VHH binders against p49116. Designs and how they scored, part 7

Target 1, 238 residues: p49116
Amino acid sequence: EGPLLSDTHVTFKLTMPSPMPEYLNVHYICESASRLLFLSMHWARSIPAFQALGQDCNTSLVRACWNELFTLGLAQCAQVMSLSTILAAIVNHLQNSIQEDKLSGDRIKQVMEHIWKLQEFCNSMAKLDIDGYEYAYLKAIVLFSPDHPGLTSTSQIEKFQEKAQMELQDYVQKTYSEDTYRLARILVRLPALRLMSSNITEELFFTGLIGNVSIDSIIPYILKMETAEYNGQITGAS
Key: E = the ipSAE of ESMFold2; O = the ipSAE of OpenDDE; V2 = 0.75 times the mean of E and O plus 0.25 times the DockQ between their complexes.

## First folded at step 16 (VHH; framework vhh_brivekimig_d4)

Design d30 (at its last look DockQ between E and O 0.01; V2 from the best seeds 0.00; counts 0 for: pae E 10.3 > 2, SAP .685 > .668, placed apart)
Fold by ESMFold2, look of step 16:
Structure d30 (fold): chain B 238 residues (1-238), chain A 122 residues (1-122)
Amino acid sequence: as target 1 above (238 residues)
Amino acid sequence: EVQLVESGGGVVQPGGSLRLSCAASGFTFSSYAMSWVRQAPGKGPEWVSYIRGSGGETLYADSVKGRFTISRDNSKNTLYLQMNSLRPEDTALYYCAKGYPLFFGRSPFDYSSQGTLVTVSS
């Protein structure tokens, strides 16, 4: 009946904590990542199709795909976040953990492989010069995935995903009409998101959180946050 | 600066009740949601409950639903947690927090807060 996304859903502005410390630390990295997570979850909440699914379905969808949305957000915001600098600081922190005998060699290899996969994904998206409209539709395709276990209303979710795919196709054809294979190049990047481990993402970016809280478990509370908290989080205002 | 002072903890037997208070200062209390967080001995912190700034909506962790009630008095800048039907696993150091702690870049432990200890045992 109408488009799945409007121009307001294309805007995705991440603001970094201020002031930036001279040396990056766990608290700065965790706050930066938390702002991106918050922005990503509330972006999903703002979509009328998402709102139409109801609260239980909304929570299930975001729980299933939060890591993929977060990874797309990292790629989209890599320059404003100085992601390469953040990853270098994380690697340095891992080296200190090895010296203190806190991690097994197998765990360290697993985490370093994840960092390499993340860097490769972000580089591939930069090489394709993915624009804000394309990112918005890719996030919608990931969000409205009907193949996650335990979902309700899967027929409706599939229809929304098909609509996102159709709108991306129309956008790419009109905007990049001279590049016949752009859509295919973009879509082949999506399977790499399924290779990203939510457990390792939490370890890399969210170790400054209170306790051992998994992001999956707090998603219902993020989705219910009051407007004042949302505005304070995304603008850095107090 | 934001300051939160917890009180009302103590020792109770299983099945007992206890009421915690949190005195808030340094911000416009009624404009912000508030949470309770607890940390059991030898374990990481756990979010317990949340209340909207107006007091109109509350949320609870599954482990405490039906037994705990969060409330606030905006005229006194005070947050409360009524704990009924207490169990040994509720034994913890309890803290209040402004908003939901994830999203301020600070945990309740970034404030100079000692929390209030609740011990459920004979």
Scores: ipSAE 0.005, ipTM 0.288, lowest interface PAE 10.3, mean pLDDT 81
Fold by OpenDDE, look of step 16:
Structure d30 (fold): chain B 238 residues (1-238), chain A 122 residues (1-122)
Amino acid sequence: as target 1 above (238 residues)
Amino acid sequence: EVQLVESGGGVVQPGGSLRLSCAASGFTFSSYAMSWVRQAPGKGPEWVSYIRGSGGETLYADSVKGRFTISRDNSKNTLYLQMNSLRPEDTALYYCAKGYPLFFGRSPFDYSSQGTLVTVSS
């Protein structure tokens, strides 16, 4: 009964497509987002507790929480990704659609508010100066959420979540002993993730997927992807 | 050159009202939708309201819905924001923008002079 996470799970290094173009087109955005998605899912796969749940449960779990994991990843990798630039590009693309009256007013509102929420979340995480360990534990807490519909092994998932929470608590207490309420401040950010639409996230970041493939449909494939294939994807050699 | 000049900001008590104006020049005003954006200290820009070029459709952020009213006078190339029932959390620099405002990488200062400050405090 070892720890849920090890130091190996703290490392979360995203490699961006190179070179960065002057104009961030839909393909660059999609590729960047895809790399983050792959990194996030393979991160999950690297957790022994996650592996212990079995393939079916794993797939269901990731389908339920991929948006939250992805969003945490955006926050964590905001600097490396130049997230502000990416988001600006996304908004710019949306502006064209708006000016051409391709979107309803209600849809415009929803999308723009989503972008705002995303920005606020990332900014809030930056202000809290969340470190790599804290992100790892937060991702684990989000990953092992038992309250999604249709999940099997709910009791086991809950145990893993509790373990993640406990380890986070221990870490925060040890590392930030002078800040008694840091844990609380960190955890209260998690509800914001549940307010974000996975559909809108997919529309914003993954419009460039070939064949109009949904994130839901590719999740099983990503989870089954070999490390070599993943690396190939990162380097563009796949 | 596109130019947007905001005015009407000031200090008001909670529950008070203000009316902001935006004078637009350098483009065919009536042909473009307009937006209000605000930025509170230490926060990113927040979209507030949107109005179509013809003035036929308006949108509001949930945070201001029912309290703020966006309007425009195309004959005067002017955008308005009537703010009622003001709250401390409404304290921000307010900017007008052509179309829907760009978040993040694009500065609201690209077209605006410097915004107009609204301070809601007791």
Scores: ipSAE 0.015, ipTM 0.326, lowest interface PAE 7.3, mean pLDDT 87
ESMFold2 (binder alone), look of step 16: mean pLDDT 79; pTM 0.804

## First folded at step 17 (VHH; framework vhh_brivekimig_d4)

Design d31 (at its last look DockQ between E and O 0.35; V2 from the best seeds 0.00; counts 0 for: pae E 7.8 > 2)
Fold by OpenDDE, look of step 17:
Structure d31 (fold): chain B 238 residues (1-238), chain A 122 residues (1-122)
Amino acid sequence: as target 1 above (238 residues)
Amino acid sequence: EVQLVESGGGVVQPGGSLRLSCAASGFTFSSYAMSWVRQAPGKGPEWVSAIRGSGGDTFYADSVKGRFTISRDNSKNTLYLQMNSLRPEDTALYYCAKGYPLFFGRSPFDYSSQGTLVTVSS
């Protein structure tokens, strides 16, 4: 049996909406986030092991970990996205853009804390100078997490996770041979992902979605989308 | 320019049926997924359903699953929404939109169309 990931899975190129507006509005943020979300899910879908789990399991798996994958994607694409600017914009739009419901003080606090956690996580990843391979394996580890409730084929998922971990270990050992504890430093960042609320992430980045569309509800069609179809959607080519 | 024109709305009793249509122009219809979005009085817009460009896959909000059926005729550049077992809570202005909810190029309300009103009342 071959490796879980190949070099093709290392590539994770996010294309931002163009042109970038002078003022980052909710729509731009949402579009950017949407693209990242798609990219993340498309990435997952491109993994043979993921495909092998079947559609139902795939959907459940992504539903369980999309926030973590998305967050890793944010970290990985932070520069390209100008994440700090986006987050600042989000803060600016916080009261005006999150539906018609006014946030309570407590909710605002929660949201702000979430933004803080997100920023800290991304900063921490940047400080670690995580490379594309490491990100790929980390995403795989996160994706193939067997400990989410309601999952089927947990044994197989676990196997894939282990494989991801082993491959990451091998990679780190090979690439960063002088840094004996790099693997541990990288892996220890993963728990932070689960401190982040998917609901808040959704509110922050996807408020610009038309209607009361949940990420959960759109995951099935994202996973079924073809790359060509996606490209058509984002280019807006008539 | 993208143009979407909705039709087929009306007043029906609970349990009734309606079929909405959306005439699309200004883009390669078959190349894009299409969605239905609705907005009830006093409420925000709600995504209802989407269909792939090819028509092979359909998606529904939980609120309409089993009752609504989205379809399209690419030869006619027309999107449809068959609504069965209508409920009062289905009362809304219905809009068609280009793309999936994740990739709406513009708000359905930004289109020149005014939507089509569906009223479900006894």
Scores: ipSAE 0.445, ipTM 0.751, lowest interface PAE 1.2, mean pLDDT 91
Fold by ESMFold2, look of step 17:
Structure d31 (fold): chain B 238 residues (1-238), chain A 122 residues (1-122)
Amino acid sequence: as target 1 above (238 residues)
Amino acid sequence: EVQLVESGGGVVQPGGSLRLSCAASGFTFSSYAMSWVRQAPGKGPEWVSAIRGSGGDTFYADSVKGRFTISRDNSKNTLYLQMNSLRPEDTALYYCAKGYPLFFGRSPFDYSSQGTLVTVSS
């Protein structure tokens, strides 16, 4: 029974498309989000406990939690991605769409509420100054959630989640020993992730270059992608 | 200029088979993954299958696993989709695409193509 995560799982370096345009556009947003999604999926795949669950269980878990994992990635990489600028550009586009009567008012309201929740979540994580180790454990807790419908092997998934919680507790106690309530403050942020809509996340970040292709349909491909293939796409190198 | 020309669509009975072809030109075919994407009436586009540039790994949407087989012949610059046990739900306009959207950050519809219609009825 080794540790669930090692120091290698703390590294979470998002590389943005180069060069950064003077004005954000849908291609840049979609490419940036795709890179974060790939990074998040490959991070999950690198965990021995995840590998041990088997391919069908892996696919089911990621389909259930990819939006929560992606949202944690957005919070962790918010400055690198210029997320606040991206969200401001999206809000301006939505306001123009209302004025031009191009989208239903109900849909725009749903999207605006989602953006507010996302911004609040990212701000709360930044205020807490969540570090890379804490993000890694939070992502593991989200990944190994046994309460999603349709999962098999829920007892083993629960065991892994408890292990992630224990390792987070040990880390926080050692690293932030003077802050007795830090663990509790971190953990109470997690329920907000269940409020995030995968449908709206796809609309915000993944329809610039891709029509109505759902992330659910491509998860098996991403999970089987070789590391060299992933690195070639992200770095632009051969 | 990248050119992709689909063929092999038609009308078939449920349970029938069709083989789609995609002739590719204007790029080094063997260097890129290739995909099939479909769009059913009244629905958005749906990714169907992908194959690695070398032909090594294949990937399928859950809705077609076990019934469809993607393949490629790099010597002929041709991509194939063998569709067996067809269902009315497979009725759609089928497109081939260079690459995979999230792999390269590009839509399957970045290419000029008309697609090939598959209709499964009666």
Scores: ipSAE 0.013, ipTM 0.339, lowest interface PAE 7.8, mean pLDDT 82
ESMFold2 (binder alone), look of step 17: mean pLDDT 82; pTM 0.827

Design d32 (at its last look DockQ between E and O 0.16; V2 from the best seeds 0.00; counts 0 for: pae E 6.1 > 2, SAP .832 > .668, placed apart)
Fold by ESMFold2, look of step 17:
Structure d32 (fold): chain B 238 residues (1-238), chain A 122 residues (1-122)
Amino acid sequence: as target 1 above (238 residues)
Amino acid sequence: EVQLVESGGGVVQPGGSLRLSCAASGFTFSSYAMSWVRQAPGKGPEWVSSIRGSGGDTLYADSVKGRFTISRDNSKNTLYLQMNSLRPEDTALYYCAKGYPLFFGYRPFDYSSQGTLVTVSS
């Protein structure tokens, strides 16, 4: 019954904290990442099919896929965020931690491998010149994944995912009719998202949070947050 | 200027109860989520609880769930924390903070209050 996404779901405009510091710091990185996370969850919440699944299912879906949505958002907003600069600063800090013997070599290797996978994913998406419509459908395919353990209504979720796939196919065929393999090239990027560790994403981008808070624990509150409350949280400090 | 003033701390025996208050001014209190954060001696800050602006939804750290109750009175611009079944590990300086943990954890000025000390000892 009707399209899964409308044109309003294509707009994905990230606003960065001002002013940008001369040298990157934990607070700027965490605020920038937090804005992307809220934008991504507001995007998911705005989809009528998502709303129709009910609150318990919504929470379970987002807990299962928030890192994949966040990673797609990083790729889409990489230039606005200066993501390459952020990742380079993190790598330099990790190299200093090795010199000071503050972290185990095994943990640093895990984190560096994650950074390299993230860079490769973002570069591959940039090389394909993925547009806003394609990103919106890819996010919907990731959001409506029936394969995560503990989900209810998996048959309905699968139907929504199939609809997102069909709408992406129709869009690509219409818009990129001369590129026979574009859809396949785009879809083969998605498995890499499941390899991204939510634990390491929190360490890279959300290290400014108070130590006992995880993204998983605040998802129910983000999903219930009204737009006015969100805007007040990011703009109304005084 | 945002001002947050905590009160209600004190010395209590294990198993006892205390009720903390936080008087807020300088912003539209009902439009913002509010949180309690605590800092034990020699430790970093630890988030305790949050409540949304309307007072409807609450969130608790696992270490306090079932023992602590956060509430607010928007007509008095006041945030509360009812602490029951207190344990020695709850000993800390307690702060109230504007917003959810995600927002105040990356902004240095979000911790500008003096706090109220809770000591749980035999």
Scores: ipSAE 0.079, ipTM 0.507, lowest interface PAE 6.1, mean pLDDT 83
Fold by OpenDDE, look of step 17:
Structure d32 (fold): chain B 238 residues (1-238), chain A 122 residues (1-122)
Amino acid sequence: as target 1 above (238 residues)
Amino acid sequence: EVQLVESGGGVVQPGGSLRLSCAASGFTFSSYAMSWVRQAPGKGPEWVSSIRGSGGDTLYADSVKGRFTISRDNSKNTLYLQMNSLRPEDTALYYCAKGYPLFFGYRPFDYSSQGTLVTVSS
């Protein structure tokens, strides 16, 4: 069997909503986040191995790892997104919305810690200067994680993950031969993704879905979107 | 200045239908997602539905899925909500909102007028 990923899977270009408002409102943040989420899932769909698992298994995988994929996407697209500005805006919105009768101190702490973890993760990835190939393989490794509960075909998923790891190793060895420990430095960042709450991420970036609709519930819909429909979402033509 | 004016509310019997409208002004309507939110007596605001700027993507709360349809006419800067199979629990003030609701205390009524009242009763 051929490689898990090809050069086509390296491209990960996020198109931001335009124009960028002077004040980053919740809509802009949500739209930006939605585009990233769609891009991430569209990327997953483009992997033949992912498709080979079947629709049910695919959905389950994405449901399990969307937060990690999304977070990697944030790191990868941090500059294009002006992520620091977005996060600052989120903090401002949070501060402006804090009501003593509605938000507990503990909740505020949780949210702020999450934002901090997210920012630190993205900063750490930037410091490592992760390239497009490395991001693609890291996303594949997180996507094909067999350790989520309720998954079917776990053996096959594990094989795909191993393949992703091997290809990443080969790439790093070839491209960064002078840096013996680069692979280890990259992989050691992945555990940080598991420390982040999907619920809090959803609340911060996808406010329109809170309470009535969940990312979990829309994942099947996103995965069924045609390429043309996805492109339409980016350009606003669909 | 962003302005949203809701209309179309009224009194209907259970199983009946209503169509709400929202006239938008003060911004590029087609560039923004729009949402419907509602507030029942004694309850907090509830998200009902959203539609993308282009009109090609719609989302619904579980409570209204299959019964309500959100749509928009960008040429008229108008948002719509077709409500079918109405239930008493759908009784609420319905508001139009630009974009998606804010988390943690966002007031979706900031740009809206007084909302439009929907009463479902036998």
Scores: ipSAE 0.022, ipTM 0.384, lowest interface PAE 5.4, mean pLDDT 87
ESMFold2 (binder alone), look of step 17: mean pLDDT 80; pTM 0.817

## First folded at step 18 (VHH; framework vhh_brivekimig_d4)

Design d33 (at its last look DockQ between E and O 0.65; V2 from the best seeds 0.00; counts 0 for: pae E 5.9 > 2, SAP .721 > .668)
Fold by OpenDDE, look of step 18:
Structure d33 (fold): chain B 238 residues (1-238), chain A 122 residues (1-122)
Amino acid sequence: as target 1 above (238 residues)
Amino acid sequence: EVQLVESGGGVVQPGGSLRLSCAASGFTFSSYAMSWVRQAPGKGPEWVSAIRGSGGDTFYADSVKGRFTISRDNSKNTLYLQMNSLRPEDTALYYCARGYPLFFGRSPFDYSSQGTLVTVSS
């Protein structure tokens, strides 16, 4: 079998909505997040091993790990997104909700802690200076996690995860030979992703979605959406 | 200019059926997924259903799954929503929108859509 990932899977270029408004409203944040989510899902779809799992397994897998993939995407695209500015805007919007007594004290604490965790995670990744290849392999490791409940083909998923890990190891050894413990430093960041709530992430970034649409319910059509459809949506082509 | 015109709404009894239509113009209809969105009195908008540009895939909110059927005729630039087994909670102003919920270019209410009122009452 060939490698799990190729150079084509390293490219992860997010295009932000333009122009950036003076005030980052919920819609801008949601659109930005939606683009990142699509990019992440599209990336997963581009992996032959992922395709080999079948649609049902793919959907289940993405439903299980979308938050982690999204968070890695945030870290990877933090500069392009102006993530710090987005998070500040989110906090400002939350302040309005707080003033209106729409949130309990406990919920406020949870949300603020989540924002802090997101920022810290992204900062930690920046400090490690994670490159595009490393991000790709980390995303693959996260994607092909066999330990989620309700998954089928867990043996295959595990195999793919192992392959991702091996390829990452080889890459790091080759590229960063002088840093013997780089792989370990990178991998120890992954547990932080499991501590982040998908519900809170959804609340923070996707509040602009119409109605009570959940990311879980959206994933099936994202995975079936063609790139041309996506491009047409973001460019406003008629 | 993108234009969407909904029709087919009315008053029906619980358990009844209605078929909504949406006439689209101002864009290449077949190149875009289409959605139905509804807004009940006193509530926020709710996504109802979506259909792929080619018509090959359909998606539904859990609240309408098994009761509603979305379809389209690309030759007529028309979107449809067959609503069966209607319930009082289905009472709402129904809008058609271009795209999937994740990528609405603008609020479905910001288009030229007038909406069509569906009232389910005994």
Scores: ipSAE 0.384, ipTM 0.721, lowest interface PAE 1.4, mean pLDDT 90
Fold by ESMFold2, look of step 18:
Structure d33 (fold): chain B 238 residues (1-238), chain A 122 residues (1-122)
Amino acid sequence: as target 1 above (238 residues)
Amino acid sequence: EVQLVESGGGVVQPGGSLRLSCAASGFTFSSYAMSWVRQAPGKGPEWVSAIRGSGGDTFYADSVKGRFTISRDNSKNTLYLQMNSLRPEDTALYYCARGYPLFFGRSPFDYSSQGTLVTVSS
């Protein structure tokens, strides 16, 4: 009966692998992306409304929206991640693959268009100066999307989404009271997230995973992973 | 220093069983999820199974569900893989690895470089 999110759900601090290599490589990019993915799923599973839906529904929701959640995380953490540097390195690698005739021209065009759309999205969010509260509510709206096929409990999911929308509206009106159109500007950014391809996101950011692993297959594992277990893996032996 | 030592591999007939062991040292074993990964000759690595640090939750690749059982004994710092109903396509070098299937830098594969060979043949 309380607010959908508490102050603990607004904090979203990404810690990058250290040290940053002199030359960006697939391992650094994949580790950086994996940390963001875990942070995003840890954030989602900490929400009482999400917990209330049950494990099967939780898995289905995250499978449906992980790429949108990840993309919001990329935009929110773009400076910390040096995302523009990462994307430039990926583009340079793709250009070398064209020069060496290693990839289909249609696939490379598709991937380059995706990179451009991702950069445009991140730039638009940065230009609007989206704050941490706004990101948290946008992530909640994306997470509690009842219109994905195969979901159960869709009426409850819809109610949680409506609550996230109302809390965002209240926050924006209170905090940006002289900017009448800020809420509308924020909400019109969301459809672009549905255009992001999870297949291409995996290709761009998760190439370093073990060969048969897709993000879909690890979601149940990550949702059950305890914080101590995660911290031990990313902060283990020096 | 993290050390993982696999054992229990061998040659078995199709339909047979093997139990793999992985002795762990150099870290707090119970704090980490553990995985089995396999690599058949001429193929890339394939994740097989994972288990939480506590031992409570297990995860399997579709290719091994119902046939393989992962387990751990945190008092002995040992990870196990019980492999039943073995098929020729299970032939591979099997590694244990610290962590879940996401690759964080080079550490998980560096810790599983030895492996134990399983050969399923007539």
Scores: ipSAE 0.061, ipTM 0.479, lowest interface PAE 5.9, mean pLDDT 83
ESMFold2 (binder alone), look of step 18: mean pLDDT 80; pTM 0.810

Design d34 (at its last look DockQ between E and O 0.68; V2 from the best seeds 0.00; counts 0 for: pae E 7.2 > 2, SAP .741 > .668)
Fold by OpenDDE, look of step 18:
Structure d34 (fold): chain B 238 residues (1-238), chain A 122 residues (1-122)
Amino acid sequence: as target 1 above (238 residues)
Amino acid sequence: EVQLVESGGGVVQPGGSLRLSCAASGFTFSSYAMSWVRQAPGKGPEWVSVIRGSGGDTFYADSVKGRFTISRDNSKNTLYLQMNSLRPEDTALYYCARGYPLFFGRSPFDYSSQGTLVTVSS
């Protein structure tokens, strides 16, 4: 069997909506997030091992880990996205809700803590100076997690995860030979992803979706969406 | 210029049926997924259904699953929504929109769409 990932899986280029408005409204944030979400799903689709699992298993995997993938994507694309500015805008929007007494004190605390955790995670990743290969392998490790409930083909998923881990290890050893503990240092960041609420992430970034459409509910058609359809949507080409 | 013109709305009794149409122009119709969106009085817009450009794959909001059917005729640049077993809560202005309900940088109402009114009442 060949490697789990190739150089083509390292590329992860997010295109932001243009122009950036002076005031980041809910729609801009949502579109930006949607583009990142699509990019993440498209990335997963591009992995032969992922395709080999079949459509049902693929959907289940993504439903289970989309928040983690999305968060890794945020970290990886933080600069391009101006994530700090987006988060500030989100906080401002939340303040309006707070003033209108739409949120309980407990909920406010949960949301603010989530924002803090998200920012800290992204900052930690930046401090580690994680490169594109490392991100790709980390995303693969997260994607091929066999420990989610309700998954089928768990043995295969586990095998793929192990392969991702091995390839990451080899890459780090080769690329960062002087840093003996780099692998451990980057892997210990992954648990932070599991502590983040997908519901809160959805609330923060995807409130601009029409209706009460959940990310969970739209994942199936995102995974079926063709790249050409996506490109047409973002470019506005007739 | 992208143009979307909805039709087929009307007044029906609960349990009744309607078929909506959307005539599209100004773009390559078959290259785009198409969606239906509705807005009830006093409520925000709600996504109803989407169909892929080539047809085939369809998606529905939970509120309309099993009752509504989205379809398209690419040769006629027309989108359809067959609505069966209509309920009072289906009362809304229905809009046709280009694309998936994922990219909302553009409001579905920013299109040259007038919408078509569906009223379900006894």
Scores: ipSAE 0.418, ipTM 0.739, lowest interface PAE 1.5, mean pLDDT 90
Fold by ESMFold2, look of step 18:
Structure d34 (fold): chain B 238 residues (1-238), chain A 122 residues (1-122)
Amino acid sequence: as target 1 above (238 residues)
Amino acid sequence: EVQLVESGGGVVQPGGSLRLSCAASGFTFSSYAMSWVRQAPGKGPEWVSVIRGSGGDTFYADSVKGRFTISRDNSKNTLYLQMNSLRPEDTALYYCARGYPLFFGRSPFDYSSQGTLVTVSS
């Protein structure tokens, strides 16, 4: 019955791997992206409404929306990640692949269009100066999407999404009372997230995974990972 | 200092079985997920399996699912891989690694071990 999100869900602090290499490489990009993915999944897991839906529903929701949550995270953390530098390095690599004739022309076009759409989305969010509260509610709206096939508890999910929308509306009206159209401008950015391809996101940011492990296949294990286990892997051997 | 020591490799006929062990020291073993990784001759590393620090959840690469079983004994700081129905394609140097697949490329202590060679040949 309480609010969907609390102040603890606004905190979204990404810590980058150290030290940053002189030249960006696949492993640094993949570790940085993996940290954002973990932060996004554990952010979702921390929400009482999400916890109330049960494990099967939790996994299904995250599998359906992980790319949208990840993309919102990229926009929110673009400066701390040096996202523009990462994308520039990826574009240079693709240009070399074209000259070496290693990829089909159709695939390269798809990847470059995806990069452009990602850059435009992040730029539009930066122009709107979206704050941490707004990002938290946008992520909740994306997370509690009832229109994915195969979901159970669809009515309950829809109620949580409506509550996220209401809380965003209340926050924007209270905090940005002089900006009548801010909520509308924010919400019209969300459809662009549906245009992001999870397969291309994996190619751009997760190529460094060992073996043929897709993000869909590891989501259940990330959701079950204890915070102490994750922190131990980030901080080292002791 | 972190130490990982693999054992149990050898030569086996197709369809045979082997059990690999990994003795761990220098860190709080139960706090870390542990993985098996393999590297076939002339190929890059391939992740095989992971088990959570508590031992509760496991995950396997598609190529080994149903044939390999990962397990751990936190009281002995030891990780295991039971390998059944072995195929020639399983021939590789096997080593254990600390962590989930997402962090292998950045950990300075991963791949510090020598590994144990598994050869499946007729």
Scores: ipSAE 0.029, ipTM 0.429, lowest interface PAE 7.2, mean pLDDT 82
ESMFold2 (binder alone), look of step 18: mean pLDDT 79; pTM 0.803

